# VH-VL binders against o27280, part 210

Target 1, 266 residues: o27280
Amino acid sequence: MDSMNVPEVLEIKRIVEESESVKTFIFSWDFRREVRPGQFVMVWDFRDEKPMSVSLIDPVRSEIGISIRRVGEFTDRVHGLSEGDLLGIRGPYGRGFELMGRDILLVGGGIGMAPLAALADEATARGMRVDALVAARTADELLFLDRLEAAGVNISTCTDDGSCGFKGFAHERLLTLEENHDMAAVCGPEPMMFQVMRILDERDVPAQLSLERYMKCAVGICGQCCLDDTGFRVCAEGPVFWSQELSRVREFGRYRRDPAGRRVPW
Key: E = the ipSAE of ESMFold2; O = the ipSAE of OpenDDE; V2 = 0.75 times the mean of E and O plus 0.25 times the DockQ between their complexes.

## First folded at step 10 (VH-VL)

Design G50 (framework fv_bamlanivimab; at its last look DockQ between E and O 0.77; V2 from the best seeds 0.00; counts 0 for: pae E 2.4 > 2)
Fold by ESMFold2, look of step 11:
Structure G50 (fold): chain C 266 residues (1-266), chain A 119 residues (1-119), chain B 107 residues (1-107)
Amino acid sequence: as target 1 above (266 residues)
Amino acid sequence: QVQLVQSGAEVKKPGSSVKVSCKASGGTFRSYAISWVRQAPGQGLEWMGRIIPRFGRANYAQKFQGRVTITADKSTSTAYMELSSLRSEDTAVYYCARDDQYEGYFDPWGQGTAVTVSS
Amino acid sequence: DIQMTQSPSSLSASVGDRVTITCRASQSISSYLSWYQQKPGKAPKLLIYAASSLQSGVPSRFSGSGSGTDFTLTITSLQPEDFATYYCQQSYDTPRTFGQGTKVEIK
């Protein structure tokens, strides 16, 4: 009997307000269930269950943090909770990021910075040089800047409206950055990730990208998270994929599927 | 490199109110909190409450609930603490400080605002 | 509320001495503990956060240790500028609470 697939009811120890629409919820965690940056958990509010990225991994304090953007009814309810309230958590699930070399580039859009913040902590703890390109629509939506700065990360920002840093898209800012990295990790809106992947491939920078897809079981048996043309299951073989793996996926960057399985343009 | 600059000393009568300002110098507010801490003459430090100025969300130590109001004006990068129904026991230096949401340390601190409550 | 108890409340020391100040929490606070230095008429200054992490610009003669309920601030070779009052502060829970202070005086 696999207790990893049954939600454990945990108390919210602390809530960090990251932006107007994003909060990080911190829980005690038994690290016999190891957690890697890029893995996800299923969060259960006793009514619905949704996948959420782990953004803080602290084995010394026995804590994890889960960052949640308010986007609908489930996340509205979770954002209404207070410290001391309960949530169910099952996992972790999925393939996390692999670190290599000494210089890493992180490219994050919006809430996609959540798993990259966890990766940044691990990379800096290993003595790697970390550059982060943090993107959002507005300055108010840039995430984790203070935390990344405190970790010693070299930050570049871009905003669609130019309210902070470079005015424009992440891939446009990336073209103006130095090309000397051993690897990259990318997470954010899929169109952004597609454009960023193309630039990194041209520069011969090994890249790992974290995908979002509809999930039901989270353990790879239901097929709802499968990518067209490959059979990859985002919850099992991903959510983190190498750029080489994604180059064979026609849907990547072109369309997505809603919960009913219908193709929807990006 | 952000500095916190507070308003000047105040002398108040019992039963009145005081409003202390705390302006972030050299930048705009980020997502960090601003905490208010007081220190009575010859006494230790006492946390009063905090606000996240960018979002306007404040919370207070229960001891001060109902007497303290903490607000912020993000257009001027300024936080405010108002203490009502003043008593002589409220004579203290009032500090604002940047409050790290993850670790919970205070750095930097404002220079302090002396408030004297006497008849 | 989490009560923070410092010991001693005051001490006398000479330049070059090793000074140890302790702080005990009424419940476990993990490593959510900070240390501050305050000189007369001045705001407190952060020395140590997360129980043992030295703040940027703070001399290496300062160090912190401990977890759970018992914490220690150590100054390995006291300097003239170190005569001050020292406070611990927990950030595990609200309200944030401070120890009563330890005054370090010249002998």
Scores: ipSAE 0.576, ipTM 0.816, lowest interface PAE 2.4, mean pLDDT 88
Fold by OpenDDE, look of step 11:
Structure G50 (fold): chain C 266 residues (1-266), chain A 119 residues (1-119), chain B 107 residues (1-107)
Amino acid sequence: as target 1 above (266 residues)
Amino acid sequence: QVQLVQSGAEVKKPGSSVKVSCKASGGTFRSYAISWVRQAPGQGLEWMGRIIPRFGRANYAQKFQGRVTITADKSTSTAYMELSSLRSEDTAVYYCARDDQYEGYFDPWGQGTAVTVSS
Amino acid sequence: DIQMTQSPSSLSASVGDRVTITCRASQSISSYLSWYQQKPGKAPKLLIYAASSLQSGVPSRFSGSGSGTDFTLTITSLQPEDFATYYCQQSYDTPRTFGQGTKVEIK
């Protein structure tokens, strides 16, 4: 237990440039420590530490990939790193996705596709039929399309500006897709997830959604990632939640708390 | 599925330059990387470099550094390879290929462009 | 640079034969190894990636194995259309490098 909570200093083996703002960093991983799609790790650059989703799980090569979007000082530093450089990784943490049924729908927006890409690999390896709705603001921000395609995933795209696929938002595109899935996994901007969840609930499709909140300890102690009313800790009870669980979370789709604990509207 | 179509055969003099194009079908490069590989007559395959058209970032084999320029036009989904200071040893079929960023295999390939350098 | 050495450089076989081609890397490349088939006047065609993964549309008579430095391409029962030159390629490091090729000829 103590060992998993101590950052392991790992060498960046490879860097995949997913988009202008997203890179995937690949590391050697000891799979005696199990990792599931939907779980996250804490990435330490020896100055700061941030939670990041695992986007690649490769037990054959004993590798994992962590996709990171450039959004601030920490991620700017990380994006400046090269192959051979070092990072501290501890985890994995949190509850990952559960696969059920034969047909699965993935709905992802932006960097939210990171955990879904890993889930897609597992699902297809299990022989499941996977449909993925990939959303982004623009075509250049769509992530993991080639990887998903190679895995045999049926892809639908939507972009806010219509530069690729359906012009509009993910929930709008979803309304035009078939209702033949046994379960859905959703990850992206919370407003998107909120709308998608409503549609899936209406269709009686079991859905799991991955939330993003400010995390500090990742072990359910500090309470920084607690959801109002329920007391759910995103790092412990999540980040993957069932739609039924999220239906009890009043702040879902409405606001989040910043590092200072202040309510910040979506 | 994406297809790659290359420009036609070229005959060049020593010291000149050649620019080969590689057009991708399917509308956009998306997250593709495009690699260039050449093959001299009766010889094996030699990697020259690659570009990620989405970003315009190119990397080259050291052997060709300073002599090869790989570019891409996203608006036309076309990648280019320009080789300068041509020598007779540069006589070869030049291929473009989609380069998978995770696995690093090449698929699909263009049909190839024959470049002949002769006095 | 990582050097890739194929063996043999050429071989003669008959339809129905089991054919084995080997590829050795100068250093460990994990499983980042691909196999290609090339016919005269044509571009190479991807057969195997990740050392053992069969590319879509490729006949199941083709298989790949190995990890680290030693890899093998196997054709269980050679067909007339399989007479060609085969190349291995490492994707572990840049620059990407190929084996020198193995020409499979009809006996």
Scores: ipSAE 0.574, ipTM 0.844, lowest interface PAE 1.3, mean pLDDT 94
Fold by ESMFold2-Fast, scan of step 10:
Structure G50 (fold): chain C 266 residues (1-266), chain A 119 residues (1-119), chain B 107 residues (1-107)
Amino acid sequence: as target 1 above (266 residues)
Amino acid sequence: QVQLVQSGAEVKKPGSSVKVSCKASGGTFRSYAISWVRQAPGQGLEWMGRIIPRFGRANYAQKFQGRVTITADKSTSTAYMELSSLRSEDTAVYYCARDDQYEGYFDPWGQGTAVTVSS
Amino acid sequence: DIQMTQSPSSLSASVGDRVTITCRASQSISSYLSWYQQKPGKAPKLLIYAASSLQSGVPSRFSGSGSGTDFTLTITSLQPEDFATYYCQQSYDTPRTFGQGTKVEIK
């Protein structure tokens, strides 16, 4: 148990530049510690430790990839690293996505496409038909399109500004898609996920959603993680949840909590 | 879907420089890289360097470092390779190719630009 | 700097023959190996990537195998359009390096 929670110092083998703000860092990985899509690891730069979703899982090559968006001091330092540099990695943690049926819809927004890229690889390897709705604010922020296309995924895009594909939000694009799916997986900004979940629920499509804001809770760092009106303990059950569980939570997609526990709008 | 179209053949004097262009069409530059590979007459393929056009980051083979400059103009979807201090052994066909960042294979390729260095 | 040694440098074959070309890396490159076909006056064409993955649009008579240091390209039933030069390429490290090429000639 303790060895699972001790960071291993790993060499950055390769860096893939996904966008101006996102890089994927690839490491050799010992698959005696299995990793599944939807799980995360704790990344340690020898100053701070942050949770990051696993975006590439390749047991044949014994590699994992971790996609990191540049959003602050920790991620700025990590983005400054080069191939051959070292990072501490511990985990994996959290529950992964479950696959069922013959076809799956992936709906990702921004960096939320990272865990969904790993899931797309697993779904296609299983022979599932995969449709992906990839959403971002602008064309330059659409992620993993080349990787998804190479995997044989059917891709729809939407951007808030209309610079690529449908002009509008993910849920607006989803309303124009009439195809049914056996299941869906959703990851992105929480307001987007809420709108998408509502539509999928109306269509009786079971969906799994990844609540990345609760990843630290899944490793027991915050024993007080609880979704408002349900008494639901995210730290024990996350970060991936079924839509039926989240549909009962008033907080989901509407507000978050600050460090003092106060409700603040998204 | 993406096509790469290169500039036309060049004849250059020793000591001069050459700048070859590679225009992408049928898509956007997106997150892929563009690699430059040359081939001397009757010889094999030699990698020179690469750029990720969206971000402007370039990486060069040590042999060419200091003589080669790879740049990109996102507004025209065009990558450039400039080779300075030309010698007769730089006579070659120069190719640009889309470089898959995950696998590192090259596809598609430009049609090639013949550069002849002669007095 | 990973060295790629390709063999043979040339071979003569007839239509319908099974042709095998080998490629050896100076160190383990896992499965980061691609195969290209080049015809005179043309750019190389990707046939195989990740050691064994057939590129879309490439005939199924082409196949790749191997991992680590030893790789093979096989053409199971040689066609007239297959007379060309073939190159292996590693993408495990920079600089990217190619084999010397194998010229497949009409017998």
Scores: ipSAE 0.622, ipTM 0.823, lowest interface PAE 2.2, mean pLDDT 87
ESMFold2 (binder alone), look of step 11: mean pLDDT 92; pTM 0.949

Design G51 (framework fv_bamlanivimab)
Fold by ESMFold2-Fast, scan of step 10:
Structure G51 (fold): chain C 266 residues (1-266), chain A 119 residues (1-119), chain B 107 residues (1-107)
Amino acid sequence: as target 1 above (266 residues)
Amino acid sequence: QVQLVQSGAEVKKPGSSVKVSCKASGGTFRSYAISWVRQAPGQGLEWMGRIIPRFGKANYAQKFQGRVTITADKSTSTAYMELSSLRSEDTAVYYCARDDQFEGYFDPWGQGTAVTVSS
Amino acid sequence: DIQMTQSPSSLSASVGDRVTITCRASQSISSYLSWYQQKPGKAPKLLIYAASSLQSGVPSRFSGSGSGTDFTLTITSLQPEDFATYYCQQSYDTPRTFGQGTKVEIK
């Protein structure tokens, strides 16, 4: 039994170029270590270690994928690697997404589509109806469209500049969706997630949101986390939180509750 | 291919109510949102409300709030629009239409149900 | 509510003419606009959605343009079957709202 906290040195089996700035690195994985959509791993390049969401979970081929956007020194170095090169990986860590009901709306912005792509695969495998709203600044930054289409996902796109699909922001596009879903999963820039959460809350759609900044709490690096709009500090296991948990930050929105006082899906 | 078929024409007295049906065939009923739109003689199109059948969730235009009730029976793939306290001004053709999930356009439309309110 | 205003309310045209109908929203609706054709005694027929996307089976002489608050429907070479009433509709928010209609009549 190896410790989950010790990096395993894995060979990069395959690299998929998702866009100018995003690559998916694929590794062989022993699924005796269960991994769920929404969980993350720590990626070690033998100098620095960073948390990255798992974007592909394929137990049939015994593979996982990790999608990485080039945004700084660490990610720039990792993007310079080739098939056959080595990376250290430890995990998985964190709370994954929970699937409920018969249909789900995915709302992803930029690299936020990475954990949602893994979730889409699981939801479709369960026989759920999956609708995805994929948002980016420009058409070139829309991610995973071919993979989502191959999985049978109903796709809508929007771009800030109008270069593909709806011209505007994800929350503006969401306002035109007339159908209500049993649940939603949201991942992307926090301003986008906040606006989307408000709309889903008004529609009584329970949503799960993935927040990268809380990944450190799950591995014990965070001494204090703040999810409380009253200034109370707690350590929380992320990165996935229900909208009810995040609503207390702004203390807004409406909820459907069961007889026990819990928010329930439609 | 989805098709919507509505119930037949009705003649009603002022103060009564009317319930129009819209039966969907083709595709999965739960994947539709159904809107109701009316058109008085010689007038334009007026949205009354919609229902998301899988949740039984309906919303209405303010003008009709309190008089209109939109429901759905998932087992028969049928949506209903009931309008109460009928007035002569409610004489119109009533249409059901499928709302597109992502773009919000209406297609297909039912053939329409003529409702005449006359004393 | 989002108000939709069409102009003109009616127009007279001959076969072969170019016809332009405009639609204005009281606030920005991005590209969430559809155009419908309605003939007497019939349900409306979808022509254009997302401001500029031509519905399958609709002749290419129909086109839509615009974004934000100002939109146009153009028929480049009017045919006999095109004499009808045309409506714009916003799907940006509920309630869904229609323009008052534009009747295209034989000159």
Scores: ipSAE 0.005, ipTM 0.395, lowest interface PAE 16.0, mean pLDDT 82

Design G52 (framework fv_bamlanivimab)
Fold by ESMFold2-Fast, scan of step 10:
Structure G52 (fold): chain C 266 residues (1-266), chain A 119 residues (1-119), chain B 107 residues (1-107)
Amino acid sequence: as target 1 above (266 residues)
Amino acid sequence: QVQLVQSGAEVKKPGSSVKVSCKASGGTFRSYAISWVRQAPGQGLEWMGRIIPRFGKANYAQKFQGRVTITADKSTSTAYMELSSLRSEDTAVYYCARDDQWEGYFDPWGQGTAVTVSS
Amino acid sequence: DIQMTQSPSSLSASVGDRVTITCRASQSISSYLSWYQQKPGKAPKLLIYAASSLQSGVPSRFSGSGSGTDFTLTITSLQPEDFATYYCQQSYDTPRTFGQGTKVEIK
């Protein structure tokens, strides 16, 4: 009924290859339909529809970018597309990040850097000081380093295997960084986000965390994307949540659901 | 920072082929692409094509389609530009340059390789 | 292909002069425009990208402006090392295309 719930068929204008497994697809966008960092769109390949975070928001150039990691049949098909091919885009959906203060920390793991890259652009355009901790399993999975550097972001890296920067996990690297921040934004694997959240809470830094993995439907079907203790619907009330909201969710960072819906340790 | 070093000058006969190399060192960036640009004596800059060395995607300018092949060897961080069926009009300095995938600017540039096609 | 046209093709100037070079695209390229300086026997050097962003290490006397189809490179106080040929380049679409160049010569 609403224009946001009807897919618009858009031409792929440019494709940026970020890594062996990640591509950013860039489209012309009419900014009468506003998009904010932290929001997502539904990407339709005329067979299946999947939620994807917006990784580039450029109203001056009238462009958006959507970064997609190859993880299954849908994303494999989309990765096979070329400039000039068509995709359906529906949205945007969800609550975006809120910027506050003058100094902001971004902590991203793998593809979780996608929504944070868009946020970095907005924060630096507003004159904020931005520090980014970019984490991945290996050097080849560190994303958006060129773009963050071009934006004037202060970058720290870490890899699980030590192939680039600090050898270890994001939360271990964060413990060696002693800067004060007015807020933080975090996106990546849930165990990483949980550990980072605890450190930021101890430092009295308010944090916003993006929970993409629980999105099952962008139409706001009641209960489908709920967190266990709070009843939050990720697609309708998220994907961005403040750390104080997530600290009361017993499942966050500790447990996941198997295909049968049973709680299992991460 | 990335530095690009090209192979040395070549003198070729009409109808032959030339293959120019471009070795990258450094490489702190994930959105890494290499473009090839030529410049005939006293003339301007002409884009020939580009490749993303890690992923093998190559694009060519229509004028050179069918005569140019751009390849990359990821293990040696080296890009190559091969131009076949050489004519006297192909006499030029050939440059490789890092192509920023987001903005599309070229920086850094290789030092250039002079290719002279003469009988 | 997007055609890039520079004006003038050449100019004569003295040290201390303000120099302006223009570049016109045959269609809108938003702000996907870069400027390069080339000296005889050397590779081009990036000066400006995204129409107005100064490359690190480039003197502040260089500036770029414009959007859409019309762009300008300005050198506010020409120095001896600035006598060179200048090129604009669009990166909005493939193929990437350059202007024909503007030669800045000593008067």
Scores: ipSAE 0.006, ipTM 0.537, lowest interface PAE 9.7, mean pLDDT 84

Design G53 (framework fv_bamlanivimab)
Fold by ESMFold2-Fast, scan of step 10:
Structure G53 (fold): chain C 266 residues (1-266), chain A 119 residues (1-119), chain B 107 residues (1-107)
Amino acid sequence: as target 1 above (266 residues)
Amino acid sequence: QVQLVQSGAEVKKPGSSVKVSCKASGGTFRSYAISWVRQAPGQGLEWMGRIIPRFGKANYAQKFQGRVTITADKSTSTAYMELSSLRSEDTAVYYCARDDQYDSYFDPWGQGTAVTVSS
Amino acid sequence: DIQMTQSPSSLSASVGDRVTITCRASQSISSYLSWYQQKPGKAPKLLIYAASSLQSGVPSRFSGSGSGTDFTLTITSLQPEDFATYYCQQSYDTPRTFGQGTKVEIK
């Protein structure tokens, strides 16, 4: 209702420095507005508004966390803020992850670990066995390892340069892991997610993948962000999709959009 | 597993400064904060400030503002705490500790550095 | 600054006793509360974080409870190695502040 679509001005209670380019901003939250792992909020700095995944959901403390990677002017300004400063938060929006079964595999690349960190908290709270494959270009870009370890998650790492764990890509590491899971959740660069999805599909592991593609209209849910052949709107019908749904999307894993909305190969 | 090792004991004159080091080994030095906590003889624990080494950002308790400088050298995985204009009441054991950014609990701790200020 | 007050400041106990130490914050700190054990000449050791989460490697006889302003550390069946000073610490706001400590001594 109205409360979901009107920005609430909230005070930044705590800032966690996850990496040189990623910070988590923690806010008090009224959980009468339910938030689920995999959902996003619109973050407003009183000049521009951008979608950001919720990375911490803590109803006991009445707090949410939003993890933001520094990639441009908006995120540079937000990264310059301090505890006590104000941001507008609107939402949550989108379809969250669904948990089923007894064990889950999380596969995250870079900032894609943010929504998966919230999911890991929920899964462990439910008594599920959680295995996480955390991938990044370098050791410095691996995110949430301490938080996952504290939650009792079994962690495997891989880096492109071999600076931590397996040397190589997430899907190459996944091929060396032979444990079966009741489900998987995947978030990261689209080419990584495509390769991981194919392996999980071959293993008959149902997978959910989080797609946060470039949105032409970031000021609201306007239906301008669509996926190729299926007509899925990431902000309205996503960002979380089952692997079976994404197998029908010609664009997934093959093409991206530039700021003008033009298709470019990965 | 992260381990913190501090520099050795110091004896200083009033009005001088002291710089204590805290070297981290194991784990990713840049992924956490380092807090400095002191303890005067027979007294409790007093928080002085913290730094996030990867960012270089330091925050201080107001009591020490202007006298304390906390820095980090990422290439050597070492944090430093420099306290200037030393007084006899600065005689204490100074600890560094890994500071969890979410819950801000302190674990592990360095072994402590005794600083004695006397003439 | 948030003031942390522990009670009692000291207590005497025997091996096998149940010991409770309380910690009160001057304002609500939610569950941002940690408990530490310190032995003479040693650095403090983390026992409990987030008010009730037992640190890995810490014996299960230690437990924490509470939220808001009132917190309790409980040691069931006190062991010889548990005679030490215990501190609570709030991490809700800056500066981080500690209680004055509770010394657990042999009867």
Scores: ipSAE 0.572, ipTM 0.798, lowest interface PAE 2.4, mean pLDDT 87
Fold by OpenDDE, second read of step 11:
Structure G53 (fold): chain C 266 residues (1-266), chain A 119 residues (1-119), chain B 107 residues (1-107)
Amino acid sequence: as target 1 above (266 residues)
Amino acid sequence: QVQLVQSGAEVKKPGSSVKVSCKASGGTFRSYAISWVRQAPGQGLEWMGRIIPRFGKANYAQKFQGRVTITADKSTSTAYMELSSLRSEDTAVYYCARDDQYDSYFDPWGQGTAVTVSS
Amino acid sequence: DIQMTQSPSSLSASVGDRVTITCRASQSISSYLSWYQQKPGKAPKLLIYAASSLQSGVPSRFSGSGSGTDFTLTITSLQPEDFATYYCQQSYDTPRTFGQGTKVEIK
């Protein structure tokens, strides 16, 4: 555990431009250290450290990819980096997705598609049928469509403005789809995930959802990512949770805690 | 099944410029890059540059910097390559190709555009 | 720039022959190597990517191997439609560069 907690300084091998605000940073990875879709790593730019989901797992090339959305000072700095530059990476941490059944549904919103893209690769490699509902505010913010298509994923898109696919939110699009799946994996804005989970529960589709919370230590010590009532630590017991687990979490889809620990609405 | 269809053959005089188009059909550019590769008669393939139409970001081979401009129109799913100050050595077939950012191969290719530079 | 050197520049073979083409990079490119087939008057066609991955629709008689600096394209049993020029291409760095090509001709 101690070795896992020491950041390894890695060179950015490649940078993939996913959208105007999202880049995927690719690193060489020693796969003696197992990594699963849904797990995250702590990215250190030698000034600050942030948790980031793994979006690419390539054992053939011995590479992993981390997709980062530009949202603040830290990510601004990281987005300014070039191939050959260095970052500190420690992990992976958290509980990843479990695959079950033959037919799976992926529902992702925005950067939430990052871990789902990795999951899609694994699922398709296993011969599973994968449907993906990809949501974003606009067409230009839809992520990983090309990659998913290449993997054999059946893609449905929805955008808030209707610029691509269904006009509306992911849960609204989901309501129009009558087909059931053996399992669903969900990641995106929490309000979206909340609505999607409700629908999936009504349909008796087992669902896993990846949560985002303020995380500092990534090892379940600081408690900043604890969920109310249950005491679940997103970094330790999550970030992937089953819908049954989240049904016990009162704050899910309703509020989160800011860095000061105050409740703030979504 | 995306296809790339290029504009027709061009005959140009030295010193002039040529602009070749590459239209994607059966799909959109999405996050793919469009690369331009040329091939002189009886010669090999030479990468000129690429653009990510979605973002409008282009990069060029150093050999062509200052002389080549690659652009894209997302509304029409069309990429353009403009080469200025044409020389006889620029006589070639010019290809556009879809460039995958992850696997980094070219597929599919346009049918090619023959450009002849002669006095 | 990374230079790609193919060997041989040309070869003569008969239908049914085993054909091997090599490509060497001036520096390590890991597995970022693709092979293309080009027939006269046509655009190149992708055969192999990531050094050894067969592109969909490409006959299994084509295979790629290698990593680092040395790569090989193999045609186990040459067919009449395989007479063409073959190119390797590195995608490890920019600019993208191609080998000079190998012309496979009828013996």
Scores: ipSAE 0.427, ipTM 0.780, lowest interface PAE 1.8, mean pLDDT 93

